# Ledger of designs, part 14: VHH binders against N-acetyl-D-glucosamine kinase (nagk)

Target 1, 319 residues: N-acetyl-D-glucosamine kinase (nagk), of Dictyostelium discoideum (Social amoeba) (q54pm7)
Amino acid sequence: MSKEIFIGIDGGGTKTSTVAVDSNGQELARHTSPCSNYHSVGEDLAKAAINEGIKYVIRKVKETITDDDNKEVTVGSICLGMSGVDREKDKLLVKSWVTELLGESINYSIHNDAIVALSSGTQGKLFGVVIICGTGCISLGFNREGVSGRSGGWGPLLGDYGSGYQIGYDILRHVLKAKDQVGPKTSLTQVLLEKLQLTKEEDLISWAYDPKTQSWQKFAQLSPLAFEQAQLGDEISNLILVDAANALYDLINSVIKKLGLDKEEKFPLVYTGGNIERKGILSDLLSKKIMENYPNAEILNTTCDPSMGAALLALNSKK
Short names: E, the ipSAE of ESMFold2; O, the ipSAE of OpenDDE; V2, 0.75 times the mean of E and O plus 0.25 times the DockQ between their complexes.

## First folded at step 4 (VHH)

Design p29 (framework vhh_ozoralizumab_d1; at its last look DockQ between E and O 0.38; V2 from the best seeds 0.00; counts 0 for: pae E 13.9 > 2, unsure alone 62.5 < 65, grease 25.7 > 24.2)
Fold by ESMFold2-Fast, scan of step 4:
Structure p29 (fold): chain B 319 residues (1-319), chain A 127 residues (1-127)
Amino acid sequence: as target 1 above (319 residues)
Amino acid sequence: EVQLVESGGGLVQPGGSLRLSCAASGFTFSNYYMYWVRQAPGKGLEWVSEISGSGSSTKYPDSVKGRFTISRDNAKNTLYLQMNSLRPEDTAVYYCARDSPSYDYVWGSYESTFDYRGQGTLVTVSS
């Protein structure tokens, strides 16, 4: 009696998570391997990380089989949510790695890792909208006809409005406007300088333009200051969060309209990413605006990690 | 307030050794998995070591396995990274980090995040 498994992979920027589930969606094995974003680590290391995960979970499942007459494991389907996989050429490259390891007869699906975030809130279904608000932000969705839609995710150079990056950038802008007396004073000035261990606003130039520490994340790491100061009554911090909520709403509204989800009786809207996943000022402002315009939206949080979301997608592809 | 303060970085020649330390405060240190992650200039974060709350389980990627050793002193709320046989490609800012249940989206990537709080400690490996 061979055991059929379904494999999900979350190929993130820092590490790769691989999960095998049975036909009931129960987790059988899990593995962590290094980064598989080939834009960051190159094709050889990315391929090795994916192969390591697949081989590990197959081996672990084989070890649980007590029937010595048949210790075979069959892979029914595999789904990969991969960082840096946006275009058909990227999907074909990753498919070549999986095909080399598992053969051409394996049923597979390959998505950008943001897409499997949706399935993490929908129990493995590609239907509805996800809004991801972390360092960057993006909204993605699928309708019942399998048509996909996207808004945002263009990065900081092209205006990543609603993101943690943009909130952090807006903190810097408003602190400098207050310094120049072209904007009102804000409590953000003192707490920003304290957080960065700086003594004056002019020191922000050296901090911001330091090539050794240049990243999206360093600006996004400032975003908690706006949440903290808004709770303490700072009007500028509240304005920054209202602007962020409006920007995130615009992304979500765009995807809903493109996909015709406004005409559904109900559709899931999955929140993920640190700035909106936990209930707080930003998520409350956003949810109020969503429900005023789309009372048919069912706002959900993710219930599992993206590798499990991918595994459930793999399972559902065979149902 | 959670604080993580890294120290011990510096300039070292290829083949040399360094020991990094991280002083943790503001949480029950022994209850958390802890990590060392690094970031080379202009690159993304890379996980380099993992240790369980009790210290009984450790994991490493192949790039550092056999060269780096993570350890912890729960009585002192301190995390360590012993780095041996250092290579030029080990040059990076090193951060200590604890588990976070959140996921982050950086343009083009959706991934599990680490809760890291400090400026890190710079390790430069050059002749």
Scores: ipSAE 0.136, ipTM 0.593, lowest interface PAE 4.5, mean pLDDT 86
Fold by OpenDDE, look of step 7:
Structure p29 (fold): chain B 319 residues (1-319), chain A 127 residues (1-127)
Amino acid sequence: as target 1 above (319 residues)
Amino acid sequence: EVQLVESGGGLVQPGGSLRLSCAASGFTFSNYYMYWVRQAPGKGLEWVSEISGSGSSTKYPDSVKGRFTISRDNAKNTLYLQMNSLRPEDTAVYYCARDSPSYDYVWGSYESTFDYRGQGTLVTVSS
């Protein structure tokens, strides 16, 4: 009898992770291959990266089959979480790679990273809400009818309230307000200057507007300072995090309402991203607000990596 | 109503050339990225060419790069595909398709789908 496997792929900007699971969702094999973003590395290398992962896990599973007379592996479905596959042409291209390797009849799905993130928290179920809070922030979800909703993700310039970027940006603003004596003093001033190796607040101008080092990450990297100083009792830091929590709540709330999940007896709410994955003041603030308003929400963290999340989606697509 | 009508398909020998046309109507043609896609028998849809609204940018997959040329005449609301050095594997129904971009708010990326596609024109490359 042929062993049926399900494959998940996380195609990130730097590497590709491939996982095969059995019908029970048990991991059978895993492989890391190079970047599969064809915008970055070209079609040939991207294709090769995807093929390498798929071939590896199939081969590995075959090796584990003890029946020498029937070492056949069948791929039941494959799910790809791909970065940079945003246009239909991109999806068609990736599809062509998969079908070339696994046949035209292969059951496949290509999902956004956020969907895979949700799956990683829900064990492959596309139901519930995910809040992603890193450099940026976005919330999205699915209801039981398969309807999707999204809020946020406008980018640092236009939105991403509650994100690492926003927190970092707010740190700078409050520090300078303190300098101008327009806002209260904050312990952020000293720690910010120390972190950036600056001696005075005026130097923040050159730092912030340096054309050579412009990035959203630059600001987001400051976000830990707010967490640290808030723990030490800094009022401004607490304010920054409260504002962030409220902003995140608003995104989540919007998605919940769009999807009508508030009518559900229970639904998962997945936290992901560096700012909320770990137990901390921001997570706690957000959770408190969520529980006060949506007691039927089950707050979850990701329990598996994105490739596994994708694999579980693949598995569930056939069930 | 948005309409896309392909023409120019036919039988050609390997190494031959064809020029496909797509007449567009019912929308501001120059505002949209346009695509040629094809579907071979027993295979899925394949992207073969992209052109920006102004025509200033064109893209091709490696499978047709150097052989196919997409162009457009916005004054005539017409999309073209010049196909040279045709191969048997190029046998397919060719469609013109309009791109419909949607902003993906996750990280400032655009998602798109082909919201309109013509009835297609058959290209057969055979000796």
Scores: ipSAE 0.364, ipTM 0.775, lowest interface PAE 1.5, mean pLDDT 90
Fold by ESMFold2, look of step 5:
Structure p29 (fold): chain B 319 residues (1-319), chain A 127 residues (1-127)
Amino acid sequence: as target 1 above (319 residues)
Amino acid sequence: EVQLVESGGGLVQPGGSLRLSCAASGFTFSNYYMYWVRQAPGKGLEWVSEISGSGSSTKYPDSVKGRFTISRDNAKNTLYLQMNSLRPEDTAVYYCARDSPSYDYVWGSYESTFDYRGQGTLVTVSS
């Protein structure tokens, strides 16, 4: 008679989302708590944020039980997708926090948040490939044998070609090449200066090198300009997106080959991150390259947020 | 394929009202936080409202609080923005967006961003 729930946690860089679902995968409760990346906020705050979400959703499910004949809430399994969790010791640390709260008898899975992005497009299955294209980019996948593979994710100094950061960086560089008469004119110049409220290209130096505003997101915020101007026919914007598509393809291709997914009858390929979930030049170019080389790929978008993806993975772990 | 299609924009005098709609398809609408964002000519995107998946929580920036109301009808997969007491400064292309996390591997961060797909709907407030 106890109500069995399955919990998914998406521990992002700015907030932690916790979701409880029933055995049918239907959402019962949801909570947002502070960031739980312990490399950013330390262990005490990260642990507190995770436990806050778990306690909240259990309490909320209990509050919806109207049967007074000894029904209780039990957690069948829990899946956590956590930013900053890359190494086995990271996983063991986070697991220790949750087992202190829930005991050791339930099924736990602790993953990097990229893994739960895959499950958000596959309804909780760890099979296929995900490509994440946000501020940075990474591809990750699993074959049917449970072997994982990854490519990219080295950051803007060492990689991230095809990412929002790189697209924003390329906008700045092409605008300045046009100013120097080293490269062609581009409509990006006008829209960039308007967006940044600057009057001329030389002002970009002060904006770009301002020590008070140095973040990779600062450059990634420019990437929508390339999509917008490419739609209006700007050749430089199209070039930037072609180069990005080729870079994303290279990451995906590497993962497919590492995992032997080219030999499958069909495998899912999940697109996530604002730069490739949008229909446009980048996603169209990438999809064209994928389908030309891997007609057995099924290109998908996410169908739920990552915390629900984690919850569905937790649910599927009990099958 | 995720689709978000905005409608309901138009020309209105200052002080007037408009109701925007966004038809959603290709995803489980009720599971997502939804947003309205806008872009005035020559400006960047500005967030103007947020609503939770159930519709029980709404948020607004000070620039529109008290004048704009976000709502949703999960049975129709439709998001709405009721805009009252419109001002010339509200002139913009309005987009609906779903919550779509951004991942930055180097920082280990996973941050929400606005996932908008359509061409938007133009709202012009002028006399």
Scores: ipSAE 0.000, ipTM 0.179, lowest interface PAE 12.6, mean pLDDT 83
ESMFold2 (binder alone), look of step 5: mean pLDDT 78; pTM 0.773
OpenDDE, look of step 5: ipSAE 0.080; ipTM 0.633
ESMFold2, look of step 7: ipSAE 0.000; ipTM 0.344
ESMFold2 (binder alone), look of step 7: mean pLDDT 77; pTM 0.772

Design p30 (framework vhh_ozoralizumab_d1; at its last look DockQ between E and O 0.01; V2 from the best seeds 0.00; counts 0 for: pae O 12.8 > 2, placed apart)
Fold by OpenDDE, look of step 5:
Structure p30 (fold): chain B 319 residues (1-319), chain A 125 residues (1-125)
Amino acid sequence: as target 1 above (319 residues)
Amino acid sequence: EVQLVESGGGLVQPGGSLRLSCAASGFTFSNYYMYWVRQAPGKGLEWVSEISGSGSSTKYPDSVKGRFTISRDNAKNTLYLQMNSLRPEDTAVYYCARDEGYDYVWGSYEPLDVRGQGTLVTVSS
């Protein structure tokens, strides 16, 4: 008898994680392969990374089968959460890889990596809302009818309000306002200069506009300073985080309303990203606001990795 | 004991042809997908052909498509690779390998299953 497996893939920006599960959702095999973002590494290498993961887990499962004559494994479904796969053409490309490897009849789904993040909090159910807050921020969700909604994710220039980038940016703004005496003093000034190994606020210009070190991450990396100083009672830092929480709330609120989740008896709200996945000031602020406005929201953290979330989506697609 | 023994390799001029054979023993040959893989000097293992147990399905990478033909005789437990229009870049040790009957392409993945000692194919003027 052929063993049926379900495969989940998390194609992140730096690595690819592949997991195979059985019909009960139990993990059978896992593999890490290189980056599968073809925008970053090219089509060939991206394809290879995906193939490597799939082949590996299939092989490993086969090894566990006791039938010496014919170890058969059937892939019931595969779900891929891919970074950088947002356009239809991208999805078609990835589809072609999967079908080439597993056949044209393969049951497959391709989602944005944020979707698998949701799944990782909901145990494979595409229902509810996810808020991702890292360097950037985005909120996505699904209602029971399978309709999806999105808010945010426009990037730093166009609107990642509440993100690490925004927090970092706000740190700089407030520090300079303090310098100009048009804003209050903040403990951020000293710690920012120390972190950046600068001696005066004027040097922040050169730092911020340095053509050799232009990145959004550059600003996002400053965000921890706000958290730290807020804990120490810095009012400006607290303000920055309050603003961030409000912004995140607005994103979530938008998705909830778009999808009509406010009418649900209960819906999951998954927190993910470095800024809110752990208990902290920002997560607490956000949670408070959420609970005040949406008592039917169940705030959740991820309970499994995204690849497992994807695998569970694959599994559920057959149920 | 599962065994695969390749033969038919040799020296051939560019544009020439060779036919490789692989004798299988120790397992139910027809129950397995079979593969040819090759390893060129200084390079990794490359998948070059796949055939289903019944022989009804064959697959090739673009590098050899149209030039190579995989076939099998299940009655004789033998796998074949007809190589036409050979090129210097086809120079490699060619291995016969088996798979457990799942229809997927090895591609860049190195098979860890049973393979023979290989046969050397050298394409040179």
Scores: ipSAE 0.000, ipTM 0.250, lowest interface PAE 12.8, mean pLDDT 88
Fold by ESMFold2, look of step 5:
Structure p30 (fold): chain B 319 residues (1-319), chain A 125 residues (1-125)
Amino acid sequence: as target 1 above (319 residues)
Amino acid sequence: EVQLVESGGGLVQPGGSLRLSCAASGFTFSNYYMYWVRQAPGKGLEWVSEISGSGSSTKYPDSVKGRFTISRDNAKNTLYLQMNSLRPEDTAVYYCARDEGYDYVWGSYEPLDVRGQGTLVTVSS
């Protein structure tokens, strides 16, 4: 008579999302708690944030049970996708926290937070490739033998080609090349200066090197200009987006080759992150190149958030 | 709105000491890794220390290790940098920075959010 649930946790950089689903994969409850990256907040706070989410969703499910005499909830399995969990010792530590709360008899799976993004597009399967691209970008994947692969994710200082950061940086580069007459004129110049409320290109030095505003978002916020001006026919904006698509393709291609996925009858390829997740010039360019080279790739968008992706992985592990 | 206000800079002789402070507001301070970074004249930003949200973990580059100590008081929402054995090459504007926690980034790099005016440290004979 007990109600069995399956729990997914997405522990990102600033917050933790917890979701419980039933055996059909339907959401029963969810909760947001503070950051659970123990390298960021320490073990006590990370453990507390995880346990807060678990306790909340169990309590909420209990409150919905109509059998007043038997409000038992059991956890069949739990999957955690946690930032700061990369090595086996990290997984064992996090597992120990959850085992203390839930006991040793349930099914646990603990992964880095990037891994559950693939699950969000595959309905809970760790097979195929994900490209995560927003402010930054990375590609990750799994083959059928459980071997994982990674490409990219080196950040803006080392060059994060294909990312929103890099697109924004490339806008600045081409505007300055046009000013110096070493590159063609571009409509990006006018829209960039207007967006930044600057009057001339020379002001970009002070803006770009302002020590009070150094962040990835500072440059990534410019990336929509390339999409907008390419739609209006700007040749430089189109070049920037073609270069970004080629860079994303290279990351995906590397993961496919590392994992032997080119030999599969078919495999999922999940797009996520603001610059690639929605249909647009960049995703269209990338998809065309993918289909030309890997007709066996099934291009997917996410259908749920990462915590639901983790919950579906937990559900599927109970098979 | 997030605010970071640095103070405690000044003129010191080589071998001297200073203690920098950073008053934080507009966010849950104890949830964030905090950093000190610096910018010497004509150069880019350079990180000089890192501290976990609880204060239990600290890191330093070799150039300042053993001379600088980062600390925090989460009850006062304040970050500190104790700088000892100062050298002329430590001359810079010093900023405190918060980690930026919702970008899609993997690997060893995380974005830093510099928002304060900084505090000038000048080390000169």
Scores: ipSAE 0.000, ipTM 0.132, lowest interface PAE 12.2, mean pLDDT 83
Fold by ESMFold2-Fast, scan of step 4:
Structure p30 (fold): chain B 319 residues (1-319), chain A 125 residues (1-125)
Amino acid sequence: as target 1 above (319 residues)
Amino acid sequence: EVQLVESGGGLVQPGGSLRLSCAASGFTFSNYYMYWVRQAPGKGLEWVSEISGSGSSTKYPDSVKGRFTISRDNAKNTLYLQMNSLRPEDTAVYYCARDEGYDYVWGSYEPLDVRGQGTLVTVSS
């Protein structure tokens, strides 16, 4: 008998990760190939990277089969987790590479949303809520009927309250309020100027409004300062993180209510993203609020990387 | 908290060697594939080496194959990159990395690598 596998691919900016799992979600093979961002490396190199990964994991699985009569491997489904492939043209291009290699009838999906992150915390089960708190923030969820709901994810200009961008912006705002004596003094002033290699608060204007480096990412990169200074007892830093926790709670609360998950005996709530997965104080503040209002929430972290999350989605889509 | 701290960078002449180190904490180091990635001035991130959790499997792109060697000491939670026959084009900030999960930017999730602050390698000619 042939062995059925499910393939997940994580198409990152620096490398491409490919993983194959069996029908029970057990990892069978894994491979790293170069960058598959078409816009960065061009079509030929991106296609080659994806094909390299797929061919490798199929070959590796075939090598584990000891039946001399049948070393056939069948791909039941493939899922790709990639950023920047929102448009139909990009998705169809990538699909053409996969179907050229594996055939037109393959069960194929590509995702550039939080669904892969939810899958990474729930072992491929599309039930519950995920909150991503990184440069931006979003909450997404599914109920038992397969209905989805979301809150947030509008980008920095339209809100993104609770995000790394917003924490960074709040640091700048409070440092300038302290300088103007509109707000209290904060240790954030000295550490911010040191981090940016500036000598005075007025220098922040040229840094913030530099058209050559006008990116929201540079504001988000300031967010660790609030965590560090809060741990040292800075009241303003603690206020910033409390406000962030409240904003993230609002997103989660909205998704729970939209999906009726407050009526479940239990539901998973997956935390991911650099600001809550790796940072204690923000996740602790958020979890306190969650448990006060939803004691039936089961707070989880992601337990696998994005390529495995994609593979588990591939497996789940076939079922 | 997961932390990765790189060290060992510096100024070196073409043809020279450097050994980079990465001290890992906050996770079970031996359970994870680890990577070295670099970013040259004005360029994007480039993957330069990979090692399995046990250290038995390594992989390199053609640009560094035969010149760079990745290794790890799981008892010390430390990752290494031995760089030989260095070239001016190897000038970059080098990051120790582990796949973490997700970020969300502008209506799109992004795969997230856990990286340290980096260590600068300058190959002057």
Scores: ipSAE 0.015, ipTM 0.491, lowest interface PAE 6.5, mean pLDDT 84
ESMFold2 (binder alone), look of step 5: mean pLDDT 79; pTM 0.795

Design p31 (framework vhh_5c3l_4)
Fold by ESMFold2-Fast, scan of step 4:
Structure p31 (fold): chain B 319 residues (1-319), chain A 125 residues (1-125)
Amino acid sequence: as target 1 above (319 residues)
Amino acid sequence: QVQLQESGGGLVQPGGSLRLSCAASGFTFSDYYMSWVRQAPGKGLEVVSDISGSGGSTTYADSVKGRFTISRDNAKNTLYLQMNSLKPEDTAVYYCARDSEYDYTWGSYEPFDYRGPGTQVTVSS
């Protein structure tokens, strides 16, 4: 009998991770290939990266089969979670690459990478809510009828309220308000200048508006300062994190209401992203507000990487 | 400044053909996926077809498969839609659109960063 495998792919912004699992969800093979976001690297390189990963894990599984009479491997299903893929046309394009390689009879699903983040906290179930808080932020979810809902994810410029970018921006604003004496003094002033190797607040102009180092990540990288200073009792840092928790709650609340999850006996709510996975003031404030309003929410962290979350979705889609 | 300008719309009888053109300027045309989208009276936007920067990959909505053909001429910065066997249901304003680069947003459902002003296609006896 041939060995049936299920393939998960995480097509992140810098690399593509591919994993193959068996019918029990046990990892059989894994591979890392280059970036597969075709908006960034183009269609040819993105397709090549995906094909490389798929071919590698199939070959590695075949190599582990010791029964020479039956070295066949069949792909039962494949799931791709990909950065920059959310539109039906993007999904159809990626599907065409997979179909060209593996044939039309294979079960496949293609999702934005945020969806496989949900499944990495739910053991491969496409039900509940995920909140992702990193450089940007987004909340996504699914109800029992397979209906999806989303709030946020517009990018830092257009309104990633509660994100690392927004926390970093708020640090800069409050430090400058303190300098101008229109806001209270904050310990953020000294630690910000030390982190950036600057001597005075006026130097922040050159740093912030430097076109050679302009990125959202640049501002988001400041966010740990608010966590540290809030822990040390800085009122402004606490205010920034309270505002962030409220903004993240609004995204989650919107998704819950859109999907009718408030009517469920229980639903999973998965936290991912560095700012809320760390145990601290932001995650505590957010969790308190969630539990006060939705006691039926079960707050979870991710238990595996997104490529494994995709593989478990592939496995469950076949069941 | 990015500009997209459609042409070639008009009145046609059922079973007839039209070819739409879109002149693009203000960006490196061959670097972008391009799409045709349409909006029928009283309806939402429908993505009709898209094409990769090289022209090597195309997709079509189920409603137009086998009848419409998307193509591009990168030397002329022009996108085309050949529309055959037109039906009354194809009556809509047709927009040329440049596909968005949205690596900055994981859940963005707005697929285009620029659209032209549109060209009216009316299929009527």
Scores: ipSAE 0.005, ipTM 0.155, lowest interface PAE 10.6, mean pLDDT 83

Design p32 (from d8 with G103D S104Y G105T S106W W107G Y108S E109Y; framework vhh_ozoralizumab_d1)
Fold by ESMFold2-Fast, scan of step 4:
Structure p32 (fold): chain B 319 residues (1-319), chain A 124 residues (1-124)
Amino acid sequence: as target 1 above (319 residues)
Amino acid sequence: EVQLVESGGGLVQPGGSLRLSCAASGFTFSNYYMYWVRQAPGKGLEWVSEISGSGSSTKYPDSVKGRFTISRDNAKNTLYLQMNSLRPEDTAVYYCTRDIEYDYTWGSYPLDVRGQGTLVTVSS
């Protein structure tokens, strides 16, 4: 008989991971191809990387079928979690690439990385909430009716409350408030200037507005200073992390309420991103606040790579 | 200022060895998975090595498995690639990079934390 497979794809900034699983979720084949981030490498190279992965895993599964067996491989569904596919327009573009390769009879699902991150913590179930806290932040979720909800993810100029960017920004803000004597002194002043190789607070203007090094990532890279100084008892650093936890909670709370998950007996809540996966003050403060308000939340970390999360989502969408 | 500076490339004969270094600054190096990627003339980017933040987990594609070893020194904020049994097809510009962070507001990032690269030429 025909072997049915389910394909998951993680289209990251450095590489594209493709995995094929069977109906029990067991990995059959895996391939790494070049970057498929459309905005970084352009449309032609991104499309080629995706096509390479799909063709490879189908071929590898066929090669494992013995001579006495039916050598036909049927693709039941494909799920892609991709960087650069936030808008419906981007999803339609990517769908056109895979439809061109495999035809329109195969079930496709195309999601941004946030949705696939949820699936990576829920064993392929598109139900519950994910909170992603890295350079930026976003909360997304799905209820049992398949209705989606989101909060945050607007970028540093319009939001990203609780993100690494916002923590870094708050460090700068509080250091300058201390300089102006409108806020209390903080140990962040000395360690910030040391980290940036500066001698005085006025030098922060040249650093912040330097067009050669302008990125929101450069502000986010300051966030470890708040964690370090909070451990040493700096009250301002503790305040910054409390504010971050409260902001992340607000995003999560919004998604829970929008989706009616507060009425569920239990729902998963997946943590991902460098700042929140780091065991410490921010994660502890956030988890405490969540459990005080939503004891029915099951706080989880991701348990597999995003390509496997996508493959399990593809498998479960067929059931 | 986030910077990644690659070094250690050069001309080497087939079967030879090279050790590449990547000096990282401006971010908490130990918090990030790090990667070596390469680009051969006229070809796209190819991932060649992955290492976890702690250094406890490493991955390689079959094309370099057993020949290349990725390692890191978190105290020195330095990433390494030890390349043994080099082949002409290993000729490429090698780049040190950290993976794209989960930041869905922008959908994608330019690879602006990637350094200038270091050229490895395997020829006789």
Scores: ipSAE 0.006, ipTM 0.239, lowest interface PAE 9.7, mean pLDDT 82

